# VHH binders against Cytoplasmic dynein intermediate light chain DYN3 (DYN3): the designs that were tried, part 30

Target 1, 312 residues: Cytoplasmic dynein intermediate light chain DYN3 (DYN3), of Saccharomyces cerevisiae (q04949)
Amino acid sequence: MDNCNAWDKLLSQNESTINSTETATITAIIYSPSSKTLHQFINICFPEGSNSILDTTLINYATIGWTNDLKENYSVDVYTLIRNTDDALDLLKPFLQEHSSKVRWLILLDWTLNDQKLWLNELSYAFNKIKQLNDDNEFSVWCLNSGEILNLQRHTTVWQSVHIDFILQTLRSFCYFNDSSLFYICEDHTEEKREEAQRLKYQELLKHFCEDRDMKDHIEMVKRSEILIPKGCDSIGLIKTVDERFEPTEVKEQHFLARYMDFIPTIDKIREDRKTTSGIDLDKLYPLEVFKVNIQEELGKMFAKYRENSRI
Short names: E, the ipSAE of ESMFold2; O, the ipSAE of OpenDDE; V2, 0.75 times the mean of E and O plus 0.25 times the DockQ between their complexes.

## First folded at step 14 (VHH; framework vhh_7w1s_2)

Design k12 (from u1 with L99M; at its last look DockQ between E and O 0.05; V2 from the best seeds 0.00; counts 0 for: pae O 18.0 > 2, placed apart)
Fold by OpenDDE, look of step 14:
Structure k12 (fold): chain B 312 residues (1-312), chain A 116 residues (1-116)
Amino acid sequence: as target 1 above (312 residues)
Amino acid sequence: QLQLVESGGGLVQAGGSMRLSCAASGTFFDYAMGWHRQAPGKQRELVAKITSGSTAYDDSVKGRFTISRDNTKNTVYLQMNSLKVEDTAVYYCAARYWMSKDYDYWGQGTQVTVSS
């Protein structure tokens, strides 16, 4: 089906939802690596019944409304986009160009996928692309299936603690420098009550995020699956030192991107096409300057800063 | 594709020792490694595997064989001590992705013959 048709449909849906109601309409866009990931996210983080409204097609649109604890009515226009091609974001270009209100971006990552090696490049690309399309954005990164981190650490010879920590530090740094929140989601299927509690927490988090509420009083860093974090922070709670050569300030630099890709273990399902990397030739050696920094201290400073200043 | 090349096999007397090496091409650290063996007329069997921070051995070789790896050299080793005639087999190095249940890459094998 011609991408043009999907877009036309999306626009048509958007026009129909322009309710004359005094309720400020919030716009949210979910950018997902897969349909499966998107489906999982919707099931976990959206209010009950939303799953019937939002399908997992390449592009989808729905309006979700709720009343918050302050008795304020909110309506969110939610757009979903699956990252199946490099030009996926361009599908929203006409909308974003015409859109005048602040957009809430939800960028999904999934630990069950074999694309961790590409995360930094993909995030960098997405953030930059989005900023070019629209300059009024609120970013959040949501890592689904974060329980898999433990599996990777415990059950593989390929993934070492240092790799995981490196990724986590990179994500923290990236989100910090891009004024993005970072959330980890883990489904606990052990007990139904626990699972429900988790879902409720995530739903609350999503709502608060969309509402742009000050969540300072609700921010708690305990577990990857149960954590609310401020903008630019990491929900896993602990900042770990991985490598003294790690330089948080370089997460946007090309040489760091190369290092990231080289450092993360290769998995069979990772995009075979090395050419699609954001301008980095993986076959080339890039000179990397080794910086000796106190990673823990630097990340701590970043974390502290956002805890104090974050509205989320 | 990962290429695996075994070396170090040959003839050894019972009670002797032998060290097998498997050199891997490419990014060695991306793989979990194992040693398999196949004796004449028998099925191929896993002898030893190396997992994250742990090793596992078949009961028949436990206490006698040691698997190790050197990521800097892209090499996995099988130290075989107290060899028995029944250890005679073609030994294969194998690699798998961390999420894979099956070994995806195999060496050509190296013959180990233990004489009485």
Scores: ipSAE 0.000, ipTM 0.187, lowest interface PAE 18.0, mean pLDDT 73
Fold by ESMFold2, look of step 14:
Structure k12 (fold): chain B 312 residues (1-312), chain A 116 residues (1-116)
Amino acid sequence: as target 1 above (312 residues)
Amino acid sequence: QLQLVESGGGLVQAGGSMRLSCAASGTFFDYAMGWHRQAPGKQRELVAKITSGSTAYDDSVKGRFTISRDNTKNTVYLQMNSLKVEDTAVYYCAARYWMSKDYDYWGQGTQVTVSS
């Protein structure tokens, strides 16, 4: 017969009460290459009714509540940041310097933006900058629209399986050495029931990531468009099963970055579009002066939302 | 072990065209194939390269030169149009395994001379 210590019973009861009152608070930051990518990510992976996050193109803030499958309540403070300039992450510096809890980073990539050649360099910059700004981070990389892999292979003569595999091994290696999760988000629109079930799956994946829960039952390492690799679930050996000649330990080297950018295809039209836009979405160009005005306004909105949600 | 043999070089007038060929002893779809050139007294420079799915060119030849490959003949071509005197050089075909850091296989070179 199990006899509970009175202290253990009290502590267990208080812990349960805390979980049932929405007092568990999570801070998440979504770093997106474009407003369109961000909007799509929220619609797929966040609970219904999260659309208000999309009210600006530079910085936004919202509090999103949910209840997980263990009936635990969470309040998630979500910050969104659109990469419109190389210095975009510096906008978070004052907030992050005062922040005392773990920050969950959801760093977005998008297969439809035709910028895969730039992904490794952009990830390296972002991770290095974030680590300089904050010490307690939980990283994840989310590759949206991974169904585009099939279109690239079927409808171009440029993209081959060797390129898709090289990107995958590079991203897996990068995430492995930076203690980050890697998730491909692929929607199948051919059947409504499968589409909805897939969205529920991605919503549960997001919740598990934010809640620091074990995600071993979500692993997918074989289906190239549907890769799901939580932090700690990959290895050098597993990465090399895709192609043994790939050396995961070289991913951080300057010579590897040059080889990565050299091998990843650029169709002539894609190259011209990227050169003229400098990796920025054509409809989201923001000069420095406008940027400074928007920053002050958006920070004011952020603090107002923070005060309202915290009831102070 | 891949062997490369260049051909098609010679004398051409400025503004003219020339096509270089590089015959490989085996298949090269897993290689980046490149044309390099070296003018007298100059360092060897990459002019054009082709991988299994893409091409790239030095800015000095972009729009004038076209690299292509024929996997059934194991041959890489460099079509050179609107030739200038500055294009005079020995042209080398080279192959790099696409995950390798350096070009590992080189041809013996073919002379291209552009006269005014």
Scores: ipSAE 0.027, ipTM 0.486, lowest interface PAE 6.8, mean pLDDT 78
ESMFold2 (binder alone), look of step 14: mean pLDDT 85; pTM 0.863

Design k7 (from u1 with G53S; at its last look DockQ between E and O 0.05; V2 from the best seeds 0.00; counts 0 for: pae O 16.2 > 2, placed apart)
Fold by OpenDDE, look of step 14:
Structure k7 (fold): chain B 312 residues (1-312), chain A 116 residues (1-116)
Amino acid sequence: as target 1 above (312 residues)
Amino acid sequence: QLQLVESGGGLVQAGGSMRLSCAASGTFFDYAMGWHRQAPGKQRELVAKITSSSTAYDDSVKGRFTISRDNTKNTVYLQMNSLKVEDTAVYYCAARYWLSKDYDYWGQGTQVTVSS
């Protein structure tokens, strides 16, 4: 049984698709938490027909080409990787070590999964590992099913706005400090036209990202599920408040990671003990102390401070 | 997950005082805390709650019980004065996230018995 590792297969496929055309091939890698998430992402963000090219195996490869609005031809070699194990990224190590061109990373998060409490750690791990494997990277984080945020808030007593805000602030801060774009994707199935429009929007976004275009010009902020945050531009994320307990500069620190893990609730069933609880009205809400700020400016200041302190 | 452990319960005479403690594991400051009690054959009831800015008491204990918290020790306290026989119950410490409607974490409870 020729132990040809999945990577050797991919490399062989890549060699066969290297069209002699002098056009600089863009390399993109999609890192997905699940096959389902990956499939959804491909269906939404890739051109029609791409789903037939890219399967949802552990590792897959395809080449996608298009012409942009500037009449430039682009060809993207897309590699997909499902995070089924902690060492999944190691599967790409030989490729990344030999790869000489900039790699565009698409890191997928999925709100339908119950892994939100792990996101920061996972992102940190992924980013750090990738940087170690290859120094020339462009990062983007894509949060799929962001509409589920509202679902979580509506259908659970555990998830509150403060938790969501915390996650969003954390993601924003993380992406900001790592020069990563952050995108929220919501699949709207209510109207076919709306769905199509949304898909087209996301496809254009993907293309622009792959083309390394300035994303600032393509930002539309309507709701959280439609948030487009380019590198260094997270003020449009609808979060304009900073909690006193939130320190953006600490998003990579261990104590913050621990706090993140502890703070983010899980979707658990109501404990039996809750059913038996009576007495004083518990419906009164006690908000956290927050102040309104321009989050982009504050992150900018903090980033500057961070750089100064880290001499990076 | 936040673990809660109650202590300080026991037997006390009517008119006496007792202090309960609840030690919390993890990030304590993110939680509003409450003391509940359940007497035999009765439903569990909220006795006192404490947030970052306020306290609240059931009418039955108002003026007699005081809830407090020490964030540095991750501990919430219930000072019980002028205890009555009707205060006899298992007392439970509970925690909820800020802005949460329900308590999410519970201790195992500590027995408080007030004798006549």
Scores: ipSAE 0.000, ipTM 0.182, lowest interface PAE 16.2, mean pLDDT 73
Fold by ESMFold2, look of step 14:
Structure k7 (fold): chain B 312 residues (1-312), chain A 116 residues (1-116)
Amino acid sequence: as target 1 above (312 residues)
Amino acid sequence: QLQLVESGGGLVQAGGSMRLSCAASGTFFDYAMGWHRQAPGKQRELVAKITSSSTAYDDSVKGRFTISRDNTKNTVYLQMNSLKVEDTAVYYCAARYWLSKDYDYWGQGTQVTVSS
């Protein structure tokens, strides 16, 4: 009988990597809405040969090594998590208890899942939950299949450029105020050389994100399907250039969330499909902001009763 | 500036039906369009809303009222069925630019009176 715990071997491997070579150990966690989205992300953005991550289980782990252009060696411990329930992030709590270093979060969205209406609420939940689970985080949001933007506009009567711009301004504002990078991944399959160049760009972007290196040579803020905005490269003023009527500071408010969900188009089936197929209760109250409002309301009721009884 | 003109109000018996129309001076795809009502002595309240992607109704009118739009005629409609005396009010068409917090454009209103 093999007494070696797989987790004990993994921990020893990570310790040996740090002690035996001059390498930096990075912890990265990919939070994906589906196994298909996760598989695509790994194939596009991670080094060739990262196929052990392609396992479609709810949670998975792999160690990926690379050497950068400065000849520095990195060992990246990659955890993957598929959003299956509201509590999916809690599955990572045991893993995070053993890591006191920075965690790089790769939070995935996918333009083809027909769930753009839900994105702001899900991002707000995820960021708040992650900050409760771990103190030292580096965030990035990766929107896969952004080429679908053109398809939505061409093949529906409800998607217009104003909706695409509103989503963009919302995501940029959210990322700006949460110190997160924002990257759209758009593959162009019309020419193999161009497709290869795009994937090399995304792979370099991922490496620089993980290595805390400068990403400003990859900024793209104009091409709506190819947005690349590293942390610290955006501003309220730049966001407003898309539509001056948009107010970035409002994006954190629950009233903005209601407006966002009200305006963003949905294919009618998305509400029904998500409730029936995922098992996630989309009506469940997620945000701590609702909790904060409720306690303030109760205190107000108590004070109102006191003041009436006093009869000044 | 978007201008709104309501029509179709009048007197109707309880249990009856009525259709209100709101003609807009221009296209309103960028707006949430709402029907509001104000009964005598009451505050104005939203009863139905339509956006590019959704409709919503106050609980008191669900199943009885239907909001719809015709973008080619720049018109929003409110079909009111199974009318009750408490539906008696001045009905206002309003528009909110979708980025705005509040409705900025209002019609002058049309009276709906439900008898019996």
Scores: ipSAE 0.012, ipTM 0.478, lowest interface PAE 8.3, mean pLDDT 78
ESMFold2 (binder alone), look of step 14: mean pLDDT 85; pTM 0.866

Design k8 (from u1 with S54D; at its last look DockQ between E and O 0.02; V2 from the best seeds 0.00; counts 0 for: pae O 15.6 > 2, placed apart)
Fold by OpenDDE, look of step 14:
Structure k8 (fold): chain B 312 residues (1-312), chain A 116 residues (1-116)
Amino acid sequence: as target 1 above (312 residues)
Amino acid sequence: QLQLVESGGGLVQAGGSMRLSCAASGTFFDYAMGWHRQAPGKQRELVAKITSGDTAYDDSVKGRFTISRDNTKNTVYLQMNSLKVEDTAVYYCAARYWLSKDYDYWGQGTQVTVSS
């Protein structure tokens, strides 16, 4: 049984592909809830042909290069990881411990999956775990199939506007407090031209993200499925007031996780194996460890700043 | 787990009306609801379903039956008007999660008998 850690293989592959070119190699890691989601993301956000390079099986590695509009050459080492087990991130531990350059993380969420209830916990776990493994990270959250938001609102009696808003506010708050970008991706298959345009947009966004560029020109606040949000911002961030059931600062609190899970409609099967924290009284007021902020205002300020300062 | 309990069934004359109720325990708002019926010797069939603002009916009951829900009471209703002898069946309340294709939870059923 070849005891070779999957990462040893990946690392060996990486060493062989390290072209002697003095160009700083960017490292990106895509953390996906499923192979399907990962495949979709790659097809949408990566240049044509890249999908043939990146295998969607558990862990994979590829190098992608491009020249940006500033005539700068970029090379990105892309690692993919599927969240099939709770210890998936541990597979990267040896790599991350030895890695000296900033890692750009792409955390994928998928609205077509039935795991919305678990999103906050999963994100919290991932972010914390990653930070423990490596301190030099850039985070981005990518919500695929965001068109389903509208579908959920319009076509189900289960999901109410308040539930969706709650999730969105939670994501905003979470990303804000973790200095993470938040992006919504929607595939539009209705028109080929539209689909292509959308793909190109997302590809450019990905490149700019990897390049750590100001994404001012790519920021849109038109609709949830098409909005790109700068670091720490939400495209919907100038949006709606926080309702009485949501306290943005609580997203960092442990008791909020239980609240989140209980508030989001779910199928019982989703948690069959997870112990519900039975001990938290959701009606009890808990002290906040974090100072209260107007998150909408702060997001707005951040957004405005990016819009004004971006030279792209 | 969602528990469903039907009520309101019984004997009614043809042309009469009857209202069925289904009380749900737990998080009622998480589920789409439907009424099914099974006549003796026949397969269970969907009679009516309620989704977000939309209702659907089997052709055999369209215009006669109305499904509604009250989330505040965790109850779904089936108003049956102009009842026919062929409507005689055990009526079942069922619930499904919005992402589910099949109904996951069922009541015990309530007998509806329409006499000529």
Scores: ipSAE 0.000, ipTM 0.196, lowest interface PAE 15.6, mean pLDDT 73
Fold by ESMFold2, look of step 14:
Structure k8 (fold): chain B 312 residues (1-312), chain A 116 residues (1-116)
Amino acid sequence: as target 1 above (312 residues)
Amino acid sequence: QLQLVESGGGLVQAGGSMRLSCAASGTFFDYAMGWHRQAPGKQRELVAKITSGDTAYDDSVKGRFTISRDNTKNTVYLQMNSLKVEDTAVYYCAARYWLSKDYDYWGQGTQVTVSS
């Protein structure tokens, strides 16, 4: 179905690296809530085969080459990090000290993890921490598996349109005031041709974001599961069209976080409403597992890979 | 306009249990639902609140009272255990749209009397 294999990928990467030692390097950092979310994101948005070199349980690095629709070749240094503790972002300090240029941050959320109650607080912490780590940042928030919205609404009485809209207006407001893009990624696995067209669309979106190009052709503000709002394309007025009672400026206030968390359904509430959740597998709704990793071992693997990749 | 009707009140001996029910005339998924009580000569006070994401209790009832909801029946419950004489009051069900400052909808109240 596709013409991508390990040999083709190796030749493509070598040509990109060998042909230019003066190519401006784009630096991108993917901050993911889980290894599964990261794997899905790379499979959807990055060139075929990128998962084989970017998959991780904690931290990874690789150089990814691509060609855009203007036939321009790019070399992108991609760092991946799985959220583990409050200190996870500090693991990137040594690598960021080498890079004085703009860093593209791809901060992932995942509708299937049932942690939506935590999203605003985690985004606020991450954005503040990133601004302390690096001066020149380009932010984006990517909400994966947004098709889960329909599943939650159909199979629970807890998730209603007002909750979905409230999350959307909150995320849009947060991104607006933090000068960030907001992208919902929804896969339709029903038809292979439509699925491939979606992947091509998301790959072009990623490339435009990383290349700092105009993304206005990608805007989607109406289809609730497919929201695509590039930086600078939203406004307080547009956000309020979803529900006029929502006040976007309040998202910045300390009291709003408590109200946000108070109203967002959790897995505990879904389990309490059990007789109305019969069409959903509650075991698959368990929250993220806390995991322990050998940080020194993972950093060692990353440094070794980084040194090897720098030889050419 | 949301209408609220309480039921389940009455006389109970100290140490006993009872459950109050609050039937709503429509869906309340976008409301915070609360039970308030007013003892003779005292001001009305919130004793328990439930939203889609959380529950909260006044310290005087924590561990003894449990608020719950059934979205399919548009009903909120207050399970009251280990009742004390000072729990004697008229209990009101109330609803607040979650972005509002105040409870806008109130039931008529149901009397709970705890005797020694």
Scores: ipSAE 0.070, ipTM 0.563, lowest interface PAE 5.9, mean pLDDT 81
ESMFold2 (binder alone), look of step 14: mean pLDDT 85; pTM 0.858

Design k9 (from u1 with T55E; at its last look DockQ between E and O 0.02; V2 from the best seeds 0.00; counts 0 for: pae O 16.4 > 2, placed apart)
Fold by OpenDDE, look of step 14:
Structure k9 (fold): chain B 312 residues (1-312), chain A 116 residues (1-116)
Amino acid sequence: as target 1 above (312 residues)
Amino acid sequence: QLQLVESGGGLVQAGGSMRLSCAASGTFFDYAMGWHRQAPGKQRELVAKITSGSEAYDDSVKGRFTISRDNTKNTVYLQMNSLKVEDTAVYYCAARYWLSKDYDYWGQGTQVTVSS
């Protein structure tokens, strides 16, 4: 009952802000695993002062406007949603059902959280549910605190390079097959100037995404690499090899979800706390099938194909 | 839940050597491992930990103790050389998830007594 009230409030706010200005209002929804992650994302990727407008409560709403380099005025209605329950997305159901314009989704992942094992299932669930609620969507996945990738590779005996590569390849493949962009955000706190530059970069990236601009011409430096960032590709950009247990084309399949979960190191508590709605028996051992596929070649083909065919 | 069982403790003369083993049940590779010890009347202290490609030791045991792990056997080891009377303690195997700051799982401990 309380959730319905919150939603009604948001809808009422949205109606009041619909300025009669002929400018097409862009709608964006940020779906975050935690309040902390959401707060960090807003602080990094949104213009200064936006953090005061967008609180990190269960659901929030704000309108952000800017003028781009082409002197076009943009106004974005931003909704935020925290993934605190399995039915969190249902809170937006009435809005999505009535909403006639394309919705830009920002799905947040956070490398500082202990939920990597669940990422694929959660993403799959979210994407599928959203598509069911509304057919006109633009998806982007934003991985915060991506610097932890390096930390995991260098400083832990638990995580091997193969695990990280597997996750990265999986995310790339998943995003590709779902026509989603994939971005890695790394905060550099070493120098204030660097941090600011990085923030500005991410803010521009966000704006471009919201503006539905062609991202293929954008060159971004994300720690190790300078890459073009199209839909279906990640901001790290470099295709890495992974073991033979990985099949890019199977990322959308349920049996792959089980494999993913089995492969990724996790704390037992994660399994206990989150009931996976994926129908996968977490206690069941699934055999790992070895695939005779050059994963790097396949990903390369996917990347090439997307660049050629997408006007993104 | 990860279960840890220590073995290899006992009585040894000063200057002697001893090897401790800790067998882990379950998904051993999910955890970083450490050895702790607690002497009578003293607080438990970290003796050695193993990280990716590196080992860390307390200054009191540096150069004398070596921590290692075998993921195929789900076992972590503590090779103790040049043992001293002050090394007498209950030694505990501990495991932590890589993102955890604290050790989450503990063995029951094994007594190591170094006689003069």
Scores: ipSAE 0.000, ipTM 0.195, lowest interface PAE 16.4, mean pLDDT 73
Fold by ESMFold2, look of step 14:
Structure k9 (fold): chain B 312 residues (1-312), chain A 116 residues (1-116)
Amino acid sequence: as target 1 above (312 residues)
Amino acid sequence: QLQLVESGGGLVQAGGSMRLSCAASGTFFDYAMGWHRQAPGKQRELVAKITSGSEAYDDSVKGRFTISRDNTKNTVYLQMNSLKVEDTAVYYCAARYWLSKDYDYWGQGTQVTVSS
């Protein structure tokens, strides 16, 4: 209700994109940390030309068509949304209240943003908010640029294999308990043939996810930069094979977030850069008090509980 | 198993500075490393902690103490400035596996005495 003008603009931008030859309709929403991440994701996973009608700095909508390997035609209604603030998902409220169909969520993370410390909190907020906004959801988390894992370890003394494994086990546990798929996207640009093959693989993966098809042929749980785990294909036991000391059920607990953020390197420089890259200036939003969440108070409560546990 | 050895304690005048060192027998990327202190007749309390992602301090020492680490030497430091008589205690280095509730590994402690 608070984005009526944005909704009208979205509808007017997409009037010319309807493809009358499509036989089945799917609704998908891409929730991206930045315009750059969104652009890269669409180039990798969506049919050619999709960027011209889906790119955005805030919110956009278009209908795109594709044909799968079974020669079936689909019409996909795609919403793209940039998470500029904690309130970004509220921009979808008018649409979600008017539509009662199943929504496929493509929630993007990006290894190059150096915001891994924020990932668990952002996912927890997003999944909770989405479940409040819509009843019938199919979740997936897509971690772009996972090849950056090697660069983080090579260029810093702080990033070690233990941090990479901890993030992986946390994301796998989060997705397992939230009935979500988890996909890492790693592009190898050293050879054109391999790069093209990888993009075709990710395009087929996207189609299979959106079409509710079996993805067992796409599972990858060993190559740390190329993890592919469809919903229902993971387990507590499989997650623990990475490091048996990790307890997947702890991810559900309130104080795990503080431990997660405490262990993952650096926050202040990454958050400042991401805010600048996203192009939103929070200081210019005068009525912030109405929807303001006191993150400092919540973190203070978590650290107080953490200190008590550490002193026992 | 991680072994911890503190050093650097001793006598210091109020207002002075001192640096404590904690040498670990191996890498501690999997651990929260902490400095605790125990004054006579008081419970042991966490003074500062450091992980790969953050540092935190008890309110009584914030702005005066700085925890740091040198991964090359497997050593954690506590720089103590503007020392007060109330800072007099045995200081312990401790390690907690990041998923554990409790600090499982402790050094023997080093005495810090602040004279007025």
Scores: ipSAE 0.238, ipTM 0.678, lowest interface PAE 4.2, mean pLDDT 80
ESMFold2 (binder alone), look of step 14: mean pLDDT 85; pTM 0.859

